VHH binders against ORC1-type DNA replication protein 2 (cdc6-2). Designs and how they scored, part 26

Target 1, 379 residues: ORC1-type DNA replication protein 2 (cdc6-2), of Methanothermobacter thermautotrophicus (o27636)
Amino acid sequence: MKGDKRRDIRDILLHDETLFRNMNAFDPDYVPENYRYRESQMEALAVCIRPALRNGRPVNAVILGSCATGKTTAIKKIFEMVESTSEGVVCCYINCQLHTTRFGIFSQIYSKIFGHQPPETGVPFSRIYQTIMQHLASEKRALVVALDDINHLFYSKNANKVLYDILRAHEVFEGVRTGVFAVLSDIEFRYALDKNVDSIFIPQEIVFPPYTREEVFNILRDRVRVGFYPGVISDELLERITDHTMDTGDLRYGIDLLRVCGNLAEADASPVIGEEHLERALKSTGPVNLIHTVRTLNENEREFLRILADAGEDMTAGALYELFRESTGSSYSSFNRIIEKLEFLRLIDTRLTGKGVRGNSRILIPRFSREDLRRCPGF
Short names: E, the ipSAE of ESMFold2; O, the ipSAE of OpenDDE; V2, 0.75 times the mean of E and O plus 0.25 times the DockQ between their complexes.

## First folded at step 7 (VHH; framework vhh_gefurulimab)

Design q2 (from n4 with F101W; at its last look DockQ between E and O 0.10; V2 from the best seeds 0.00; counts 0 for: pae E 9.8 > 2, placed apart)
Fold by OpenDDE, look of step 7:
Structure q2 (fold): chain B 379 residues (1-379), chain A 121 residues (1-121)
Amino acid sequence: as target 1 above (379 residues)
Amino acid sequence: EVQLVESGGGLVKPGGSLRLSCAASGFTFDDYAMAWFRQAPGKEREFVSAITWSGSTRYADSVKGRFTISRDNAKNSLYLQMNSLRAEDTAVYYCAADSGWYYDFGEYDYWGQGTLVTVSS
């Protein structure tokens, strides 16, 4: 009965040897120095911004690609490059998952320009807007705004307003030069825009295709190179991690898996990441995360997931709301909040369909099967 | 409470003129773009004109050269001078307010109840 020697937490914490050269290399927000396999996309982005560097208007773009195809990283990288090259261009990255209101979005722009947030109270949107645009005009600075995951703005009904505000600024403020990078996972974006916005947006399409297995392997290898000390992980093990990553279709999974493996190995005081660490990591990143996530949900949120899991394919948000309302008596506002939360938690995906009577209908898609969810306690 | 109250509607002959007014209350009028929309019977609401908080104006093509939008911030009032009225201008006219830019797709923050304009011989 080899007694499970519960390693003293102190020993774990005080262990001086780390496998990590740079733990940040495994962060989701990490921007690698060498951004490989997106050269053409980066070039395309650069071409869009190039006019702005020459006192012209930047070209608008729609950046299309599935999750974890490097869109965000590419945009951030190009913005960094542009800002390092010229003070004449302001690049503002906005995550629309976090900022869904018009005021919120322009507050981010404001903060980027002025280095501080606008006043929280008493300042109307118009003042913020005016301050931004006047500054740009007076300083002869172009503005490029990346709206990452812009689909969230459509849900909040702010997408057209925000786009219009940015794109039409030159009509009121002479000399203002603005451009928008709209980042979307689905091509249906074009169908969601108002006709007036569509007529002025005229974006270049930049597509980020999924990474190949080889590309995934090399990307992970680069992360290993930066993040771990030499010899910490074998190529064979990395190949396996790559395979698991491919199964998920999410590069972030692989990166996180590396991090988790590293942590486990360190906890074991192992100088290398072994197969046993990978096995343990896989167990922890799979159903266990789902279980933990589901445990954090309230009753209505769980109920919605149940409804969604039981629902047929391609159900609209409206149809699902009716079911949800019948079950819980909840308001539409509550329903929308739940959708946003579940999407944020990556329990569901949302897609806009161009065919709705009053505009774009939203389709909700569960990421997990009913069977998987049933394995979660309390579900 | 935010209120937009339209007035000035009525019956007018073709070629006639009418001036609509919108009285705003419950918000800082100077900080808002204002717009006029109209809805004819059996038709969708359509954009007529807008004036931004900066004073920039926009008109639907159908009313360009005939209608003039203006605002008086001191009176918290929006106006629409309608000249050379046509039968097709017959509609309920709505005043709308938005805290940002002016839009012609109807996503304004506040709406009035409307005033009826009838153009008929």
Scores: ipSAE 0.070, ipTM 0.607, lowest interface PAE 3.3, mean pLDDT 85
Fold by ESMFold2, look of step 7:
Structure q2 (fold): chain B 379 residues (1-379), chain A 121 residues (1-121)
Amino acid sequence: as target 1 above (379 residues)
Amino acid sequence: EVQLVESGGGLVKPGGSLRLSCAASGFTFDDYAMAWFRQAPGKEREFVSAITWSGSTRYADSVKGRFTISRDNAKNSLYLQMNSLRAEDTAVYYCAADSGWYYDFGEYDYWGQGTLVTVSS
């Protein structure tokens, strides 16, 4: 009876009426059958790999674009196509947020080639590396490695070593042919390469520009068609979700709104997603890019961000350190390392005050709002 | 049990030369980037030079052309040849090692105790 207490959660969990035809369509890992608006980028990626299919070396690439502009999907699609065409090219996708070390990266490559992880105990890195490269040489297979969110390897101090190991393998292992797709989520991000890496990396630049509003709407509508039964959500509500997605600049936000709206409507036993479901979803859904990045931070680093956000204005490093030391007890050296890490992760910017070259002369500028930070887990 | 032991510091006149050495033990030297930092009294520690495991070198602008970093992996040793020394080069020089690449900030994995270089008439 309507007007009573909310439904028993067991009834909700056991409810067979569903709005979702395919819930996976709203998963960030979903690779859509209808992948659109990236034909020129797909062609450029194919051109980079094509030499590997012809006993040549793949062309390296730097894949540039804001978060959720289709970079990961394009890479996974091209890798699937290449592997369906040839056994002569090993295509290895690696999420550098999950695998930040030299050993970790090469363990993923090993697993891709051999179907199982290498033993961790008693086996040195050099043996894993040798096993990979000897296999590539003896089987006449090229290797293309996509290093997604490569900025995490630069932060962990592994990027140059990993790039060197991959790209100069041919100097020790005759006939080995390798290439790297380095994926950067922030086009303003720049990295310093070791001279011995820079001399061989020489990548093709492939740019994934932001989607237009029309493109975002159509991409979201494609996900609705796959993921919901017909009539579950109106085009009017989808237009609103598109507008919110454009405001964040992150397609994943729109996809997550769709998922949350669907879940809320199911919990209400509603046959459709209504305006009330969107309003509730908007209050619970935060900026996905910020949430994802701050997840990698320890408690002191989170406290740094809380203090900076609470200031409501740009702060000098010295002023922030006073508050940070009171809250955490951390040394000035630890504080400076946090500044460098957070700038590297593009969570803050620094500018010199003109009063010297030490860290205390820097103005610390958040790349996020207080409201957005408060929507992140742990804040 | 990691140790970095610097040597070769001392008093030298402006325009003179010194060679600093750093003997390393307790880790696989060949896999590490090595660096020299220095700290003058009352100042923050500053980057001088680095050499990666691949042999790539970096120098602070203030020492380019005067200082040369090198390493001998067979002897687990790092060197800094310091020529055309100036009064402003006076500092305690520290050897540092890191498992990653070159960074010009002071967050290396291992540090030595330092060796004093004094450039004075």
Scores: ipSAE 0.010, ipTM 0.452, lowest interface PAE 9.8, mean pLDDT 82
ESMFold2 (binder alone), look of step 7: mean pLDDT 84; pTM 0.857

Design q3 (from n4 with F101Y; at its last look DockQ between E and O 0.09; V2 from the best seeds 0.00; counts 0 for: pae E 7.8 > 2, placed apart)
Fold by ESMFold2, look of step 7:
Structure q3 (fold): chain B 379 residues (1-379), chain A 121 residues (1-121)
Amino acid sequence: as target 1 above (379 residues)
Amino acid sequence: EVQLVESGGGLVKPGGSLRLSCAASGFTFDDYAMAWFRQAPGKEREFVSAITWSGSTRYADSVKGRFTISRDNAKNSLYLQMNSLRAEDTAVYYCAADSGYYYDFGEYDYWGQGTLVTVSS
């Protein structure tokens, strides 16, 4: 006899019309109640904020780690804990992939404080900034801003101004206490700070190392327990999802696999996720990092990637420029700026040959597969 | 239209002094980092000095202590005071402006046409 695949009738009756008990468990923004494996990092974050709870200035931090190492979750958890403890500290999390301008950043801070967006037109930046800082001063509230994926502010050329505005606000608004958590998703990101920012942004460094396989499995299992009804997925399939997650190095991939598997099983009217659902999900998903990063690109940058993907692995910058110019009409200066941006975002790499007559030729190496790119919006 | 117009270049003997000016128009000068670059014959363009919108300054090691960058936001002008000039300082000097100050990681948004400085006997 084959193994028992039946479920208790009570389990069947408890299901609604979906396999998901809590679909939020698989959302990118989900903050688990039982956050695990980052106790020392959580302590370090708490130490940075603690002065703000005691009428002092928060300590700035640089949070370092590759994608999906728990940085965002840890920050959101500590912010929730601080806000449950005190009304005297405003904790504002900002995704710098979505908010890349000075006005955009401060609009998010405004919204956190006042519960609504500032007027989009007719209000100058100086008014928004003044309103925020006057509130902080009059209400004796400290501000801690987490700038997640801050490299996007450096690319948009806003980072130093934003940091200056936040960290030196006390020079105009007496008693204002501010701090910044700068989150670096790319460990190898390079930046330069204005000396007037650097003199006050002396951060604590907090490192989020990669999770182990056992940690990944347990994190995914916790999400299954919250997000699915009992018995929807076996531990054996979860082990396989863990292995695929480890192959990418990105926990978000594993979480997305769970979501996609659940959706496929639901569409099949299946009471459980089977191996066939995982196989289908593996064919349909791309790496979360690629999809997220590509959304920030403009049309010319996307055309660059398409041309590179179509041309294969060994294309020189010169050869790509000829095709790119035909397609876009862009100058070589614009083309070089795109190379630097895409290399910064780790979508491509370059290799110097040392053989160019007027300098080194570069070979452009995509850090994505053509198939994965085709799964992205706009490709 | 954006314009950066350098002036003050010329011929000077070693050990002499020269002051370069850059008049800016067509953008909000106060919001930009400003820089001087130079290019000697047969060499790559190289960084000389920068001053940010907040007033902080940086200098290439080769000019530190001899050159002083400054800006006058009321006049939309950038300056470079060059003292103790050497033959190695002979170059075309370019004024540059950048909204984001990407030192060592890209090019500036706007460039002037350059002014020639020659240090020779």
Scores: ipSAE 0.014, ipTM 0.525, lowest interface PAE 7.8, mean pLDDT 82
Fold by OpenDDE, look of step 7:
Structure q3 (fold): chain B 379 residues (1-379), chain A 121 residues (1-121)
Amino acid sequence: as target 1 above (379 residues)
Amino acid sequence: EVQLVESGGGLVKPGGSLRLSCAASGFTFDDYAMAWFRQAPGKEREFVSAITWSGSTRYADSVKGRFTISRDNAKNSLYLQMNSLRAEDTAVYYCAADSGYYYDFGEYDYWGQGTLVTVSS
């Protein structure tokens, strides 16, 4: 009966040997030095910004691609390059999942320009807006704003306003040069724009196709090279991780899997990542994460997931709300909050449909099957 | 409570003039862009004119040169001087307010109840 020598937590914590050369290499926000396989997209982005470097107006762009296709990384990378090249261009990356209000969005711009946030209270939006645009005009600086996951602004009904505010600033502020990079997973976004906004946006389309298996492998390999010491993980094991990554269709999964494997190996005081670590990691990153995530949900949130899982494919938010309201008596506001939370937790996906009399209908799509959800305690 | 109250509507002959007013309350008027929209019977609401918090103005092509938007911050009032009125200008005119930039589309934060303008011989 080989006694399960529960390693003393202290021993684990104080273990001086690390497999990680750079743990940050496995962070979702990590921007690699060598950004491969997106050269054409990077060039396209650069071309859009190039006029701004020459005292012109940047070209607007729509950046299209599924999740984890490197859109965010590309934008961040190009912005970094631009900022390093010229002080005459301000590049502002905004995650619209986090910032859905006009005030919030322009606060980020403000912060980027001035190095501090605007006052939280007592300052109207107009003042912030004016301060930003006046500064840009007076300093002769161009502004490029990347709105990542801009679909969230449509849900908050701020998309048209925000775009309009940015794109038409030159009409009020002489000499202002602004451009927008709209990042979307779905092309249907264009259909949701007001005609007056659409007429001025005129974006260059830049598409990020899914990574091939080979590309995924090489990307992960590069992360391994930066993140781990040599010899920590074999190519064979990396191939397996690549396969699992491809199954999910999400590069971030593979990156996280590497991190988890590394942590497990370290915990075991192993100098290398082995198959056993991968197996354990797979168990922890798969249904286990779902279970944990679902456990954090309240009753209404779980109920909605149940409804969504049962409702089938391509149901509109409106239709789902009726079902949800019938079940829980909850308000539309509550419903929207739940949708946002579940989307944030990556339990559901949302798509805008260009077809609606009074606006774009949102389709809600569960990311997990009913069967998978049923495996979660409390579901 | 935010209120926008339009006034000045009525019957006018073609070629005539009318001045609309919008009285605003319940918010800091100086910080808001203001706009006029109109809706004719059986038609969609359409943009007429807007004025920003800084005084910049915009007009629909259909009213350009005939209508003039103005504001008096001291009185929390928005105005629309309508000259050379035409039959096609017949509509309910709405005052709108937004804390942001002025827009040609109907996504304003606050709306009035409207005032009817009828242009008829």
Scores: ipSAE 0.591, ipTM 0.853, lowest interface PAE 1.1, mean pLDDT 88
ESMFold2 (binder alone), look of step 7: mean pLDDT 84; pTM 0.858

Design q4 (from n4 with F105W; at its last look DockQ between E and O 0.60; V2 from the best seeds 0.00; counts 0 for: pae O 4.5 > 2)
Fold by ESMFold2, look of step 7:
Structure q4 (fold): chain B 379 residues (1-379), chain A 121 residues (1-121)
Amino acid sequence: as target 1 above (379 residues)
Amino acid sequence: EVQLVESGGGLVKPGGSLRLSCAASGFTFDDYAMAWFRQAPGKEREFVSAITWSGSTRYADSVKGRFTISRDNAKNSLYLQMNSLRAEDTAVYYCAADSGFYYDWGEYDYWGQGTLVTVSS
């Protein structure tokens, strides 16, 4: 009896029992009903949209924050609230990882308005654009477009054209009122905009700081309450998952650990998630946030991480700068900006040390292992 | 293959007029925004004028009121009527096409080879 493991995959697939009462609670796209700890950000987003509800132009916004700080959830919730109160504002969320071309982006807007995609071939961009803007003008509807992970548009050099096409539509289509919510990890994107776009964008800055440990625990517990039956996982295991989540800086990692633990427990025909399930989940889930975040880095920033990882120990900023300068030729000011960005992205920590006569006062601490970095593309 | 061929350039006295033409082929002309740019010797290429699919126009401040852009979709042709010419208008003029809206910066999809306009006494 004891030691007879689950060996038949068909038995796993055909089990009636489940620990999940709502498995969707662990999906990356799940929008929780009780969205907490972002009240001021939600208010700021609402203030940006409010003019559109009163026949005015929406205020543009730049939404800044590391991965999984709730930016996407906040945008989707405010869009739902706006659409529930008015038909006069079209709210369109676009994932720029999936849609990187002018045609693709405006096809998504088209689909939001008309309920179907345009044909993939034979429909020129100008036709889609005119149809959208003529509709907005004739129906007196404002448009708010959220461009999530807008850095991908910069990679394809489409960002200036897309922003121009959205924000200057009123020059041809009288009465059209548009706004953009740009979601990104780096405030400096404005410096990549042409002056004609920059002069009309003028966004409000809305910052989503990292969650505290207490906040992460409570958010994960809320997901447990929605997604599992009572008693499936202990608070003690949830504390451990919270600690692992804090180590990665990515709330989605904690949510995925919960999902994987649940699946493993079901495969074992266990009525609860145990410590052994968490240990197995930790081996299989990997550093998803690390992979995602490093994709956003330029070559100098990647070289910074390579040098730090190769050291195998904590480094002073001075020691790292010497190696970094030798490898890249970069200035100290550029180096310091990289430190600030990487700390913002939760890839490194800094600590002040010693009063020293003439020395750098910071120690740079990676929040990743060399093994995990080597698993990332480009390392 | 997309081709944009400019013509109509030449030598003209200050205060005179010229009409530039751009013959387009290799794409559906009606679906493209069209523009004129110019580049004086030793200078960066600069925006002159643009026209949308629907005929809406935009002009650089330096040419507004003196130049008129137009298009004839039946002939796949773009035009620039240049009046009250000045020495500062001396440049190579380029025809450009883009599938997007009209832009006042130089990231158009297709470019012609240019036609020289010289304004001197």
Scores: ipSAE 0.286, ipTM 0.707, lowest interface PAE 4.3, mean pLDDT 83
Fold by OpenDDE, look of step 7:
Structure q4 (fold): chain B 379 residues (1-379), chain A 121 residues (1-121)
Amino acid sequence: as target 1 above (379 residues)
Amino acid sequence: EVQLVESGGGLVKPGGSLRLSCAASGFTFDDYAMAWFRQAPGKEREFVSAITWSGSTRYADSVKGRFTISRDNAKNSLYLQMNSLRAEDTAVYYCAADSGFYYDWGEYDYWGQGTLVTVSS
């Protein structure tokens, strides 16, 4: 009966030996120094911004690619490069999952320019807008705004307004030079724009294709190189992690898997990451995360997930709302909030379809099967 | 409470002139772009003209050269001078305010109740 020697938590905490050279290398927001396999995309982005560096207007772009194809990283990297090169260009990255309101979006721009948030109360949007644009005009600075996951702005019905405000600013403010990088996972973006915006946006398309297995392996290897000490993980094990990563289609999964494996190995006081750590990590990153996430959901949120899981493929948000309303009596606003939350939690995916009667309809797609969800306590 | 109150509507003969006014209250008028929209019977509401906080103006093609939008910030008032009126200009005219940039379309933050303009011989 080999007694499960519960390692003293203190021993774990005080263990001086770390496998991690740089734990930040495994963070989702980590921007690698060497951004490989996106040279053409980076060049394209640079070309769009280049006019702004020469007192011209930046070229608008639509950045297209599935999740985890490096779009965000590329944008952040190019913005960093631009800002390091010139003070004449302001680059503002905005995650539209986090900022869905017109005021919120421009508040981020404001903060980027002035280094502080606009006043929370008493200042109308127009004043913020004017302050931003006047500053840009007076200082002769160009503005490039990246709207990441811009589809979220369409859901809030702010997308066209925001785009219009940015793109047409030069009509009101003489000398203002603005450009937009719209980041979207779906090409249907073009169909969601109003005519007025569509006529002026005229974006260059920059596509981020999925990573190949080799690319994934090399990317993970680079993360290992930066994040772990030498010899901590074998290439063989990394190959396996790569395979698992490919199965998910999400590079972030692989990166996180590396982190988890490293933590487990450290906990075991192992100098290397072994197969046993990978096995345990795989067990923990799958259903366990789902269980934890589902546990955080309230009753209405769970109910919606149930409805969605039971619903057939390609159901529209409208149709789902009817079901949800019948079940919970909830308002449409509540429903939208739930959708946003579940999307944020990566429990569902949303897709805009150009075929809706009043424009684009939103399709909601569960990421997990009903069977998977049923394994979650409380579901 | 935000209020936009239109006035100046009425019956006018073709070729005639009319001046609409919109009195704004309940918000900082100077910070808002203002616009006129119109809706004819059985038709959708359409953009007529807008003026930004900076004084930049925009006109629908159908009214360009005939209508003039202006504002008086001291009086919190928006105006639309309509000249050379035509039968097709017959509509309810609405004043609208936007806290942001003006649009040829879309959702303004605030709307008036409208004033009827009838152009008829």
Scores: ipSAE 0.023, ipTM 0.517, lowest interface PAE 4.5, mean pLDDT 85
ESMFold2 (binder alone), look of step 7: mean pLDDT 85; pTM 0.861

